# Miniprotein binders against q96jn8r1131to1294, part 198

Target 1, 164 residues: q96jn8r1131to1294
Amino acid sequence: TLEFLENHGKNILLSNGNRTATRVASYNQGIVVINQPLVPQLLVQVRIDFLNRQWTSSLVLGVITCAPERLNFPASACALKRAAWLLRGRGVFHNGLKICEKFGPNLDTCPEGTILGLRLDSSGGLHLHVNGVDQGVAVPDVPQPCHALVDLYGQCEQVTIVNP
Key: E = the ipSAE of ESMFold2; O = the ipSAE of OpenDDE; V2 = 0.75 times the mean of E and O plus 0.25 times the DockQ between their complexes.

## First folded at step 16 (miniprotein)

Design e09
Fold by ESMFold2-Fast, scan of step 16:
Structure e09 (fold): chain B 164 residues (1-164), chain A 80 residues (1-80)
Amino acid sequence: as target 1 above (164 residues)
Amino acid sequence: SPEEIKRLAEEIKKLAEEAAKKAEELAKKTGDLYLIDYAKLALEEFERGDLDDLRYYIKLALLYAKELLEGKSPEEIERK
């Protein structure tokens, strides 16, 4: 059973059997990580439940290759300088560096109800899925093991893990 | 001298950190997190020693702040 880890950003409250994450304050401190490694063929999906349109930026998702159980999370995923591959807005980022200008839809404009998925293919390519549609390989050759990460940043105040 | 260059670098870093703090204060008042994001990227590039990227992100933050002060919405600014 997929769940969010109990180690998370300080503004996060977990509910629904640790399958729903809510950011209860501010715009940051909202990082959550899935409780098991993203192994090939595992599709991890989250649904955007609530957007606060006071803010302009929205959620970030991706993978980290460091051990998440005791990690001191920074205020935002963008501050992860090591072992992080992130999708933010339309960009793909590796350790804070933009490695792709335009990939998939703009995450800052996805509406409530959007289901976002992460999956590794058999060659280690990281795929983004949007409402069941594979957007292609965002990052080739992701090191293993890695864990799926969601940063409830800005607009995105709640997400829920959904099964395929 | 190398010591004078080091002093200047520390001074520039301090100014960049102060600018990032001001951007965060402005963003909290306006709800515009792109300004914070650009300011933090500029500071990160300074730490990396890449002055061309620092210049780029500072330009983005300043352009965004200018358009926001002119009354453009975040949606309008992003579309460009």
Scores: ipSAE 0.258, ipTM 0.619, lowest interface PAE 2.9, mean pLDDT 84

Design e11
Fold by ESMFold2-Fast, scan of step 16:
Structure e11 (fold): chain B 164 residues (1-164), chain A 85 residues (1-85)
Amino acid sequence: as target 1 above (164 residues)
Amino acid sequence: GKVEITVTKDGDKYTIRVEFDGKTIEITVEFRPDGTIRVTVESPTGDLYLIDYAKLALEEFERGDLDDLRYYIKLALLYAKELLE
């Protein structure tokens, strides 16, 4: 069963059998990681449960290729300078460097109830799914093993893992 | 009344100038070498409020994240509002 790891950002509270992550303070320190590697064809999905419009940016999601079980997470996922491929707003980022200007919908404007998914294809391409719709390959040739990461940043204060 | 906000950057220091109905409030946000943030609010009457906030990751600031800046500006503006009211 997919769950968020017990190792997470310090502002996170896990509930619902570690399937719901809530950021209980501030705007950052909200990184969570799925408990299993993102193997090809595994679709990991989270639903946006609560948005706080006090903030301007919203959630970031993507993958990391370092082992997450004992990782000291930075305040935000975008501060990861190696082993990280992230989707933020309309951009795709590799180790803090923007590699694509416009991919998929703007993550800063997705409403509550939106279901966001990550899937690795057989060629190592990372796909974003939005409400069940495959947006295409955001990142080609992701190294394995890799781990799905969600950063409850800014507006996004709660997400829940949902089954496909 | 119209509110005009001007933000200027000088190294690790941001100056936010808020003008409303002929009154001016100046807010300075300083990111210190130890990762803490000092916010100074200067009222139209010359009163100063100094607030030291929790550590901010230097990488977060260097990334230029507006949510960090907005968080500290919002706190500073709450103090400025109390002072004006």
Scores: ipSAE 0.000, ipTM 0.181, lowest interface PAE 13.1, mean pLDDT 79

Design e12
Fold by ESMFold2-Fast, scan of step 16:
Structure e12 (fold): chain B 164 residues (1-164), chain A 91 residues (1-91)
Amino acid sequence: as target 1 above (164 residues)
Amino acid sequence: SPEFEEAMRRAEEFIKRFEEALKEGNPETAEKYLREALEQLKIAVEIAKKTGDLYLIDYAKLALEEFERGDLDDLRYYIKLALLYAKELLE
């Protein structure tokens, strides 16, 4: 069973057997990481439970290829400067560098109830799934091991891991 | 950089003055402040590019993009984020 790691951003509270992450303050310090490596054929899914429209931007999804149990998380996933591939808004980012201007749907506009998934294909390509629909390969040849990361940034104040 | 922070602060101040001029029913003055805000945002983007800091570049570009969309709340948000990052207060 998938869970969020106990090592997380300072504003996160875990509940529901570490399957629900809630950001309890501000707009940042909301990074969480899945407790198991993202291996080929594993689909990791989170549901957006609560959006606070006081804020403008929303969640960021991606993978990191460093060990997450001892990571000192920055205030925002966008500040990760090594070993990080992130999907934010309409873009794909590698260590802060935008490598694709427009990949899938705008993540800043996904409503409550949206299920977002990350999956590696057999060739190591990272896929984004939105409500069960594969958006294609966002990042080719992701190094292993890698770990799925969610940044409860801005509007997104709560997510829950959803089993396929 | 101090130059980047100053450009972003000036952009925010001009946006405030733009909104005040609109409330006063002075569209000519409002247009002047809007043009000044755009100039400062463009300056901030160019300064960020010269630093080579990819996060500064990204935040500055996001601020300019929201200005072009006419979303002043999102613009203010990205200006705030750029300033916090530039001062190393986001970590």
Scores: ipSAE 0.000, ipTM 0.138, lowest interface PAE 16.2, mean pLDDT 83

Design e13
Fold by ESMFold2-Fast, scan of step 16:
Structure e13 (fold): chain B 164 residues (1-164), chain A 83 residues (1-83)
Amino acid sequence: as target 1 above (164 residues)
Amino acid sequence: SKEEELFKRAEELAKEALELLEKGDYEKAAELYLEAAKLALKTGDLYLIDYAKLALEEFERGDLDDLRYYIKLALLYAKELLE
């Protein structure tokens, strides 16, 4: 079963059998990682449960290729300069460098109830799914093993893992 | 564009503020960064606005390490947009 790891950002509280992550303080320190590697055809999905409109930026999601169980998480995912591929706003980032200007919908404007998914295809391409719709390949040839990461930054204060 | 002009001016001020912070000239650095943050709020760019807000909150707390961190993130982001 899919769960968030107990190693997470310091402002996160896990509940609902480690399937719900809530950022209980401030605006940052909200990184969570899925407990299983993202293997081909596995669709990992999270639902945006609660948005605090005090902030203009929101959820970031992507993958990391380092071992997450003992990783010392930075304040935000954008500070990950190694082994990270992130979807932020409309951009795709690799280790802090923007590698695509415009991919999929703007993640900073997704409303409560939006379901965001990550999946690897058989060629190692990372796909974003939005409300069940495949947005295409955001990142080709992701090294494996890799792990799905969600940063509950800014507006996004709660997400829950949902099954297809 | 006017939007691009605001981005460039905010970036220049933030870069100068960061250099002053690293030299220990906190008072002048804070003044320049406050000016940069006011310009950033006018750009409509969501990440630049959030980084400006985060930096200002750390400034109010007196946490210079986190202030420096968010100024650097804003500058990296601005560099991506402008060049």
Scores: ipSAE 0.000, ipTM 0.221, lowest interface PAE 13.0, mean pLDDT 79

Design e14
Fold by ESMFold2-Fast, scan of step 16:
Structure e14 (fold): chain B 164 residues (1-164), chain A 82 residues (1-82)
Amino acid sequence: as target 1 above (164 residues)
Amino acid sequence: GPEEDLRRALELMEKGRELLRQGDFEGALRAFEEAVRIAKKTGDLYLIDYAKLALEEFERGDLDDLRYYIKLALLYAKELLE
């Protein structure tokens, strides 16, 4: 079963059988990683449960290609300087640099209840799904193995893994 | 170095906002223009976007969006520097 790893950002509290992640302090230190690699066709989904409008930006989604079980997470996913492909706002980022200006919906404006999904296609393309709708290929040829990552940054203080 | 340039771009965006608050529109413009120049020097695409958006909203007279983009730049760079 899909769960968040026990190795996570310092401000995260896991609950609901490690399927709910809550950021309990500040705006950062909120990185969580799914417990198994993304294999082609596996759809990993999280629901936005709680947004705190005190903050201006919101969650980041993506993949990392390093082993996450013992990784020392930085304060923000955007500080990952290697092995990371991230979706933030409308941008696609690779190792801290924006590689696409406008992809999919603005993640900073997705409301509570939004279900966000990550999936690899058979060619290694990373897809974003929003409320069940495939947004297309955000990143082609993602190296494998890779692991789905959610950064509960800014407004986004709680997410829950959603099964089919 | 790159970290110094990132900090300087942020300082210039904050200085521009403060000068604008004081009614020094010419000083604010120069500060925002310099912030964009320094941001471009870093090669950090997110920082460049925030600096450009701050300058654009300043020129449009949209102070709410200006403050928003400066806050996003500060949060972003604070994360990178931590």
Scores: ipSAE 0.000, ipTM 0.166, lowest interface PAE 13.7, mean pLDDT 83

Design e16
Fold by ESMFold2-Fast, scan of step 16:
Structure e16 (fold): chain B 164 residues (1-164), chain A 92 residues (1-92)
Amino acid sequence: as target 1 above (164 residues)
Amino acid sequence: DAEKIKKLIEEAIEYIKKAIEAIKNGDPEEARKYLEKARELLKEALELAKKTGDLYLIDYAKLALEEFERGDLDDLRYYIKLALLYAKELLE
């Protein structure tokens, strides 16, 4: 079964059998990682449960290729300078550098109830799914093993893992 | 311009330090003027961040301004902690 790892950002509280992550303070320190590697064809999905509109940006999601169990998480996922491919707003980022200007919908404007998914295809392409709709390949040839990461940044204060 | 935003916040930190020194020297009016200058710089940083469209810079500048506005002029410990927090965020 899919769960969030016990190693997470300092402002995260896990509940619901480690399937719900809540950011309990500020706007950052909200990184969570799925407990199993993202293997080809596995669809990992999270639902946006709560948005605090005091902030302007929202969640970031993507993959890391380093072992997450003992990783010292930075304040935001985009501060990861190695082994990270992230979707933020409309952009795709590799190790903090923007590699694509406009991919998929704007993640900073997704409302509560939106279900966001990550999946590797058989060729190692990373796909974003939004409410069940495949947005296409955001990143080709992701190295494996890799792990799905969600950063509860800004507005996004709670997400829950949802089965396909 | 991320570098300009960083410089504005760094300048605000220096004015907060000057306000702390003014309070220690028994000059709360001078401290108030330095804190007002810091506020102006933080507001400028937020407006500049908004113009960049970088939502992370906007949230960072917004947090800095909101934490600053929470302060009590008479709580020297608060402003020392705030200056250290801003310095730490800029290094991380």
Scores: ipSAE 0.025, ipTM 0.416, lowest interface PAE 6.4, mean pLDDT 83

Design e17
Fold by ESMFold2-Fast, scan of step 16:
Structure e17 (fold): chain B 164 residues (1-164), chain A 82 residues (1-82)
Amino acid sequence: as target 1 above (164 residues)
Amino acid sequence: SPEEIRKLFEEAIKLLEEALKLLKEAEKTGDLYLIDYAKLALEEFERGDLDDLRYYIKLALLYAKELLEKGDPEEAKKLAEE
């Protein structure tokens, strides 16, 4: 059963059997990680439940290849300097460096109810799914094991894990 | 809550003004490291990360002050005070 790890950003409150993450303060300190490694053929999906339009930017998602159970999370996912591949806005980032300018839809504009998914293909390519539609390979050859990460940043104050 | 939100917006605007001034001065110097710091500050403003924004502005100012202190003490003093 997929759940968010108990190790998370300090502004996160987990509920609904650790399947719902809510950021209860500010705009940052909202990193959560799925409890199981992202193995090929596993589709991990979260639904955007609540957006606070006080903020401009929104959620970030991607993968980390370090052990997440005792990781000391930075204020935002894009401050991770190693072992991180992230989707932010329309960009793809590796360890804080932008490696692609425009990939998929703009994550800063996805409305409440949007379902975002991460999946590895058989060649280790990381795919983004938006409302069931595969956006293609954002990152080739992701090292394994890796773990799906969601940063409830800015506008995005609540997400819930959903099954396909 | 509304008062706290107003304070956050006021702080964000002030930090944005500082970051834009830093970028303008950095580009004028042509120093790539200083330009990178200023751009990191602006990127953090775009994301709404005011703690990282303050940190990068602080690093940019410390670096700029150190660089200019021997070559142009008056300009370094002006940058540090802005």
Scores: ipSAE 0.000, ipTM 0.145, lowest interface PAE 14.1, mean pLDDT 79

Design e18
Fold by ESMFold2-Fast, scan of step 16:
Structure e18 (fold): chain B 164 residues (1-164), chain A 91 residues (1-91)
Amino acid sequence: as target 1 above (164 residues)
Amino acid sequence: SPEFEEAMRRAEEFIKRFEEALKEGNPETAEKYLREALEQLKIAVEIAKKTGDLYAIDYAKLAAEEFERGDLDDARYYIKLALLYAKELLE
């Protein structure tokens, strides 16, 4: 079964069989990683459970190509120096640099109950799914193995892994 | 924020001067530049707090932490990310 790894940001508490991640403090230190590599056609989905409107930005999601079990996570995913492809707001970022200006809906405005998914197609393209709708290819030719990452940043204080 | 960018730019300049002072064998001058760099990073954090720029706060704190650990390359990297982030928001 899909679960969040026990190696995670220091403000995270895992529950519900490691399928729910809650950020219990502040606005950062909220990175979690799925326990299995994102292989082609596997759809990994999380539901936004709780938003704290005290903050202005929200969750970031994407993939990393380094081994997550030994990774020392930075305070925010956007500070990752290794191979990382991230979706933040409407932007697509590679190792902290914006490579696409407008992709999909604005992640900073997704309400509670939104289901966000990541999937690799047969050509290694990374897709974002929002409430079951494929938004298209955000990143082509993602190196493998890669691992799905969620950063419970800002407003987003809780997510739960859900089945397709 | 122009004030945030200026503080981060000054921090980078002081980090460079700190490194050069160490290479020249001048620990007193190095200590001065270390204090100046950390002070500029603290100023940047306060500016970011006032503007509500959560990523800028995070990057400035990471830069300060890496610099205090003696990892100058990581400190410079986070300063560069903070400045790039600020410029992207403007554009």
Scores: ipSAE 0.012, ipTM 0.365, lowest interface PAE 8.5, mean pLDDT 83

Design e19
Fold by ESMFold2-Fast, scan of step 16:
Structure e19 (fold): chain B 164 residues (1-164), chain A 83 residues (1-83)
Amino acid sequence: as target 1 above (164 residues)
Amino acid sequence: SKEEELFKRAEELAKEALELLEKGDYEKAAELYLEAAKLALKTGDLYAIDYAKLALEEFERGDYDDARYYYKLALLYAKELLE
């Protein structure tokens, strides 16, 4: 079973058997990581449960290739300077630098109920799935092992892991 | 070029804003960040604009370390567009 790791951002509270993550304060310190490496054929999905429109930006998701169990998370995923490939807004970022200007839908505008998924294909390509629809390869040749990460930043205050 | 001139102006404003932030003059720093953000909007780079907006949001919340980080990132993206 997929769960969020007990090591997470300072503002996160886990519930529902560690399958729901809630950011209980501010707009940042909301990074969570899935408890299993993202291996080919594994589809990891989260549903957006609650958006607070006091904030402008919203959730970020992607993968990290460093060990997450004892990592001291920065205030936002965008501050990760190594071993990180992230989808934010419409962009794809590697270690804080933009590598693709427009990929998939704008994550800052996805409504409550949206289901976002990450999957590696057999060639190591990272795919984004939105409401069951594969958006294509966002990042080719992701190093392994890698771990799925969600940053409950800004508007996004709650997500829940959902099974396909 | 006009784009290079806009970038140079944005860099100068960013430098002044950071110096004011370090001195604790938050109101004047915010004014210069806003002016630099307006120039970033003219570059047409969506991520430079988004990072400049994030920098201003963090600055308005009093999270000055994240504001500096995002603002540097905005300038980096603007530089990539120009080169």
Scores: ipSAE 0.000, ipTM 0.156, lowest interface PAE 14.5, mean pLDDT 79

Design e20 (at its last look DockQ between E and O 0.83; V2 from the best seeds 0.00; counts 0 for: pae E 1.7 > 1.5, pTM E .698 < .8, unsure alone 68.766 < 70)
Fold by ESMFold2-Fast, scan of step 16:
Structure e20 (fold): chain B 164 residues (1-164), chain A 82 residues (1-82)
Amino acid sequence: as target 1 above (164 residues)
Amino acid sequence: GPEEDLRRALELMEKGRELLRQGDFEGALRAFEEAVRIAKKTGDLYAIDYAKLALEEFERGDLDDARYYIKLALLYAKELLE
């Protein structure tokens, strides 16, 4: 059963059997990580439950290749010092460096109800799924093991894990 | 406006990094503090966070992490201003 880890950003409250994450303060400190490694064929999906349009920017999602259970999270996922591949806005980033200018839809504009998914293909390519539609390979050859991460940043104040 | 403020913050972070290389720690601190102030003025959430992280690590004496966050702030600023 997929759940968010109890190790998370300090502004996060977990509920619904650790399947719903709510950011209860500010606009940052909202990183959550899935409780098992993202292995090929596993589709991890979250639904955007609530957006607060007071803020700019919105959620970031991707993978990290460091052990997440005791990781000290920075204020935002994009500031992670360890190996991280992240989708922010329309860009793909590796440790803060933009490696793709325009991939998939703009994550800063996805509405409430959007279901976002991450999946590794058999060749280790990381795929983004949006409302069930595979957007293609965002990152080739992701190192293993890796862990799916969601950053409830800015506008995005609540997400829930949903089954495929 | 926001673009001018981001450009100013970028200039201050570059100046702070150079002062840090020269061993002028107090000058670097003042430059980073001013960069944070201007970043807050823009309302840009990432500019604020990267500037704050750089300043926090510098104050803690972790110069490698401060340089990392300065690099992230500069990359982000370049993306916005380009």
Scores: ipSAE 0.525, ipTM 0.800, lowest interface PAE 1.5, mean pLDDT 87
Fold by ESMFold2, look of step 17:
Structure e20 (fold): chain B 164 residues (1-164), chain A 82 residues (1-82)
Amino acid sequence: as target 1 above (164 residues)
Amino acid sequence: GPEEDLRRALELMEKGRELLRQGDFEGALRAFEEAVRIAKKTGDLYAIDYAKLALEEFERGDLDDARYYIKLALLYAKELLE
């Protein structure tokens, strides 16, 4: 039931029943959003399928609290000015500004095959999972409802939604 | 080198913002365009994106948004140097 929304970045091609997103041009215009809001028992996971190491920087993960169906997405998640909490490199960003310098692993170094997960706990804390391992709370109090967001940025050219 | 090019691109974005405040719109446009050109030479995608976003907002007449992306570029460069 989890799929990427049809409203996505300009350079995204959806396939595999809208569970796979591929960036087919450039380094940006690659924002995708999961079609269901996060709830405590839901772990949203994506696998990194393909990286182009010729680019600097890699994917961004996070959540958006605006309704995603009609948003006009910017070219890159770094331009989101409202209602976004993002994991980028080792940092946590709120509306484009870094609010935590180091959290979890460096996303820019995750290899192909890495499974990245996002989950809310019952208190609204946003958790990152890496290959099934909970990295702890990245953001302690995310407003609900929120949707998981991936920016297929730079190195990251393809991700697939995976179960458990 | 890439570090020098990054600093130069950021200085050009700040110069463009200053020229705009002085009413020199042609000078500001040239500064933002040159900032994008130099940022591309660094190969650093966030440097490229912040320069492009500042130029795009300037071209739309959204001066506060152009300043916002200059601020983000400066914060990003500070992290790289620290």
Scores: ipSAE 0.485, ipTM 0.786, lowest interface PAE 1.7, mean pLDDT 88
Fold by OpenDDE base, look of step 17:
Parts: structure tokens; sequence; C-alpha cells
Structure e20 (fold): chain B 164 residues (1-164), chain A 82 residues (1-82)
């Protein structure tokens, strides 16, 4: 089953069989990684459960290609300087650098209840799904194996892994 | 206001980078610390975090990573100011 790894950001509390992640302090230290690596045609989805409007910005969604069990998580995904492809706002980032200005909906403005998904296609393209709708290829060729990463950042204080 | 503060933080980050190139590490440190302080005034989380990351790496002595995050900070701030 899909779960968040026990190795996570310092402000994360896991519950619901490690399928729910809650950031219980501050605006950062909220990185979680899903246990199973992405394989072609596997759709991994998380639902935004709770937004705290005290903060700006919101969750970051993406993949990492390093071993997640050994990763010393930084305070935020934006600090990842290697092996990281991230969706933030409307942008796509690779190792911190923006490689696409406008892609899909603005993650910073997704309301509670939004279901966000990641899927690799047969060509290694990383797709973003929003409420079940394929938004297209965010990253054309992602190295494998890779793991889905969620940074509960800013407004986003809780997410839950949901099945398709 | 926040925009003015962001602009000032940007200038300080640029100044710090220049001071680094000149070998003025103490000056660079002061510039980065001030940049973080001012960035906090903006309330923009990424502006704050990029500046913090640059400062932290600098303090750890990893100048390559410091420069990396300085670059990110500058890119982000400039984007916001456009």
Amino acid sequence: as target 1 above (164 residues)
Amino acid sequence: GPEEDLRRALELMEKGRELLRQGDFEGALRAFEEAVRIAKKTGDLYAIDYAKLALEEFERGDLDDARYYIKLALLYAKELLE
C-alpha cells in the first residue's frame, strides 16, 4: 500500500496508517515521501486536507531520485539541490532552477479537497493530475527509480494519500 | 512596504555576492544577515528561505552552495519585482 515514509520533515506527524501527513508547527519542515517508487502507469494521488491561511504559498509536489530513506530532509523542498523535480506554483523546477514558467494550475491557489496526482508514462514523462484530469507532461524524462515527494509548505498543513 | 523591502534584500544579496568575489567574507556575512532580516519583513516565504539557505551555506563554509542559493534568491526576487 502507498504510505508516507517514516523518514520525514521534522514538523510532520503521520497518522491514518501513515497515509495522512500533518504539519504541526511553523510553515516548513514538512517534506514527506511516498514509500513506493513511481513506476509507469502508477497514479499516486494526495488530497489537500487543510489549508492554513496564516501563511503564503502552498504545497510543493514532485519527485526525487535519491534514496528517500537516507535523505536528510531540508526545511523545504526549495532547498533540494540535486535529484529533484518539483512543481511549485505554476512552475516546474529542477534542482532549484525553474525550467518551466507556466504549467497546469497554480498549486498555491488549489483549495482544500483538491486531489493532486503524479504519474509516469511509458516514456518516462511525469504527468500531473488535478482532480483526476491529466494536465500533461510536467517533466519529459524522469530518471527511475524515483519517489513522489510532497512538501507541506506554507498554507498546506495536511494531505492524505488517496486511491484513484 | 514589502516591495521596497524585497528590493533592498535583493540589493543586499547582490552586494554580498560581490563582496564574496572580492574576498571580503565578513562584509558578505553582514550583507546576507541583513538580507535575511529584511526578507522576513516581506512575509514572502521563499524570499526568506532562499536568503536563509544562502546564509547557512555560507556560514558552513560551502561557498559553492552559498552561491547556488544566492542565485536562486536573486532569480526569485527579480521575478517578484517584475
Scores: ipSAE 0.765, ipTM 0.909, lowest interface PAE 0.6, mean pLDDT 94
ESMFold2 (binder alone), look of step 17: mean pLDDT 69; pTM 0.582

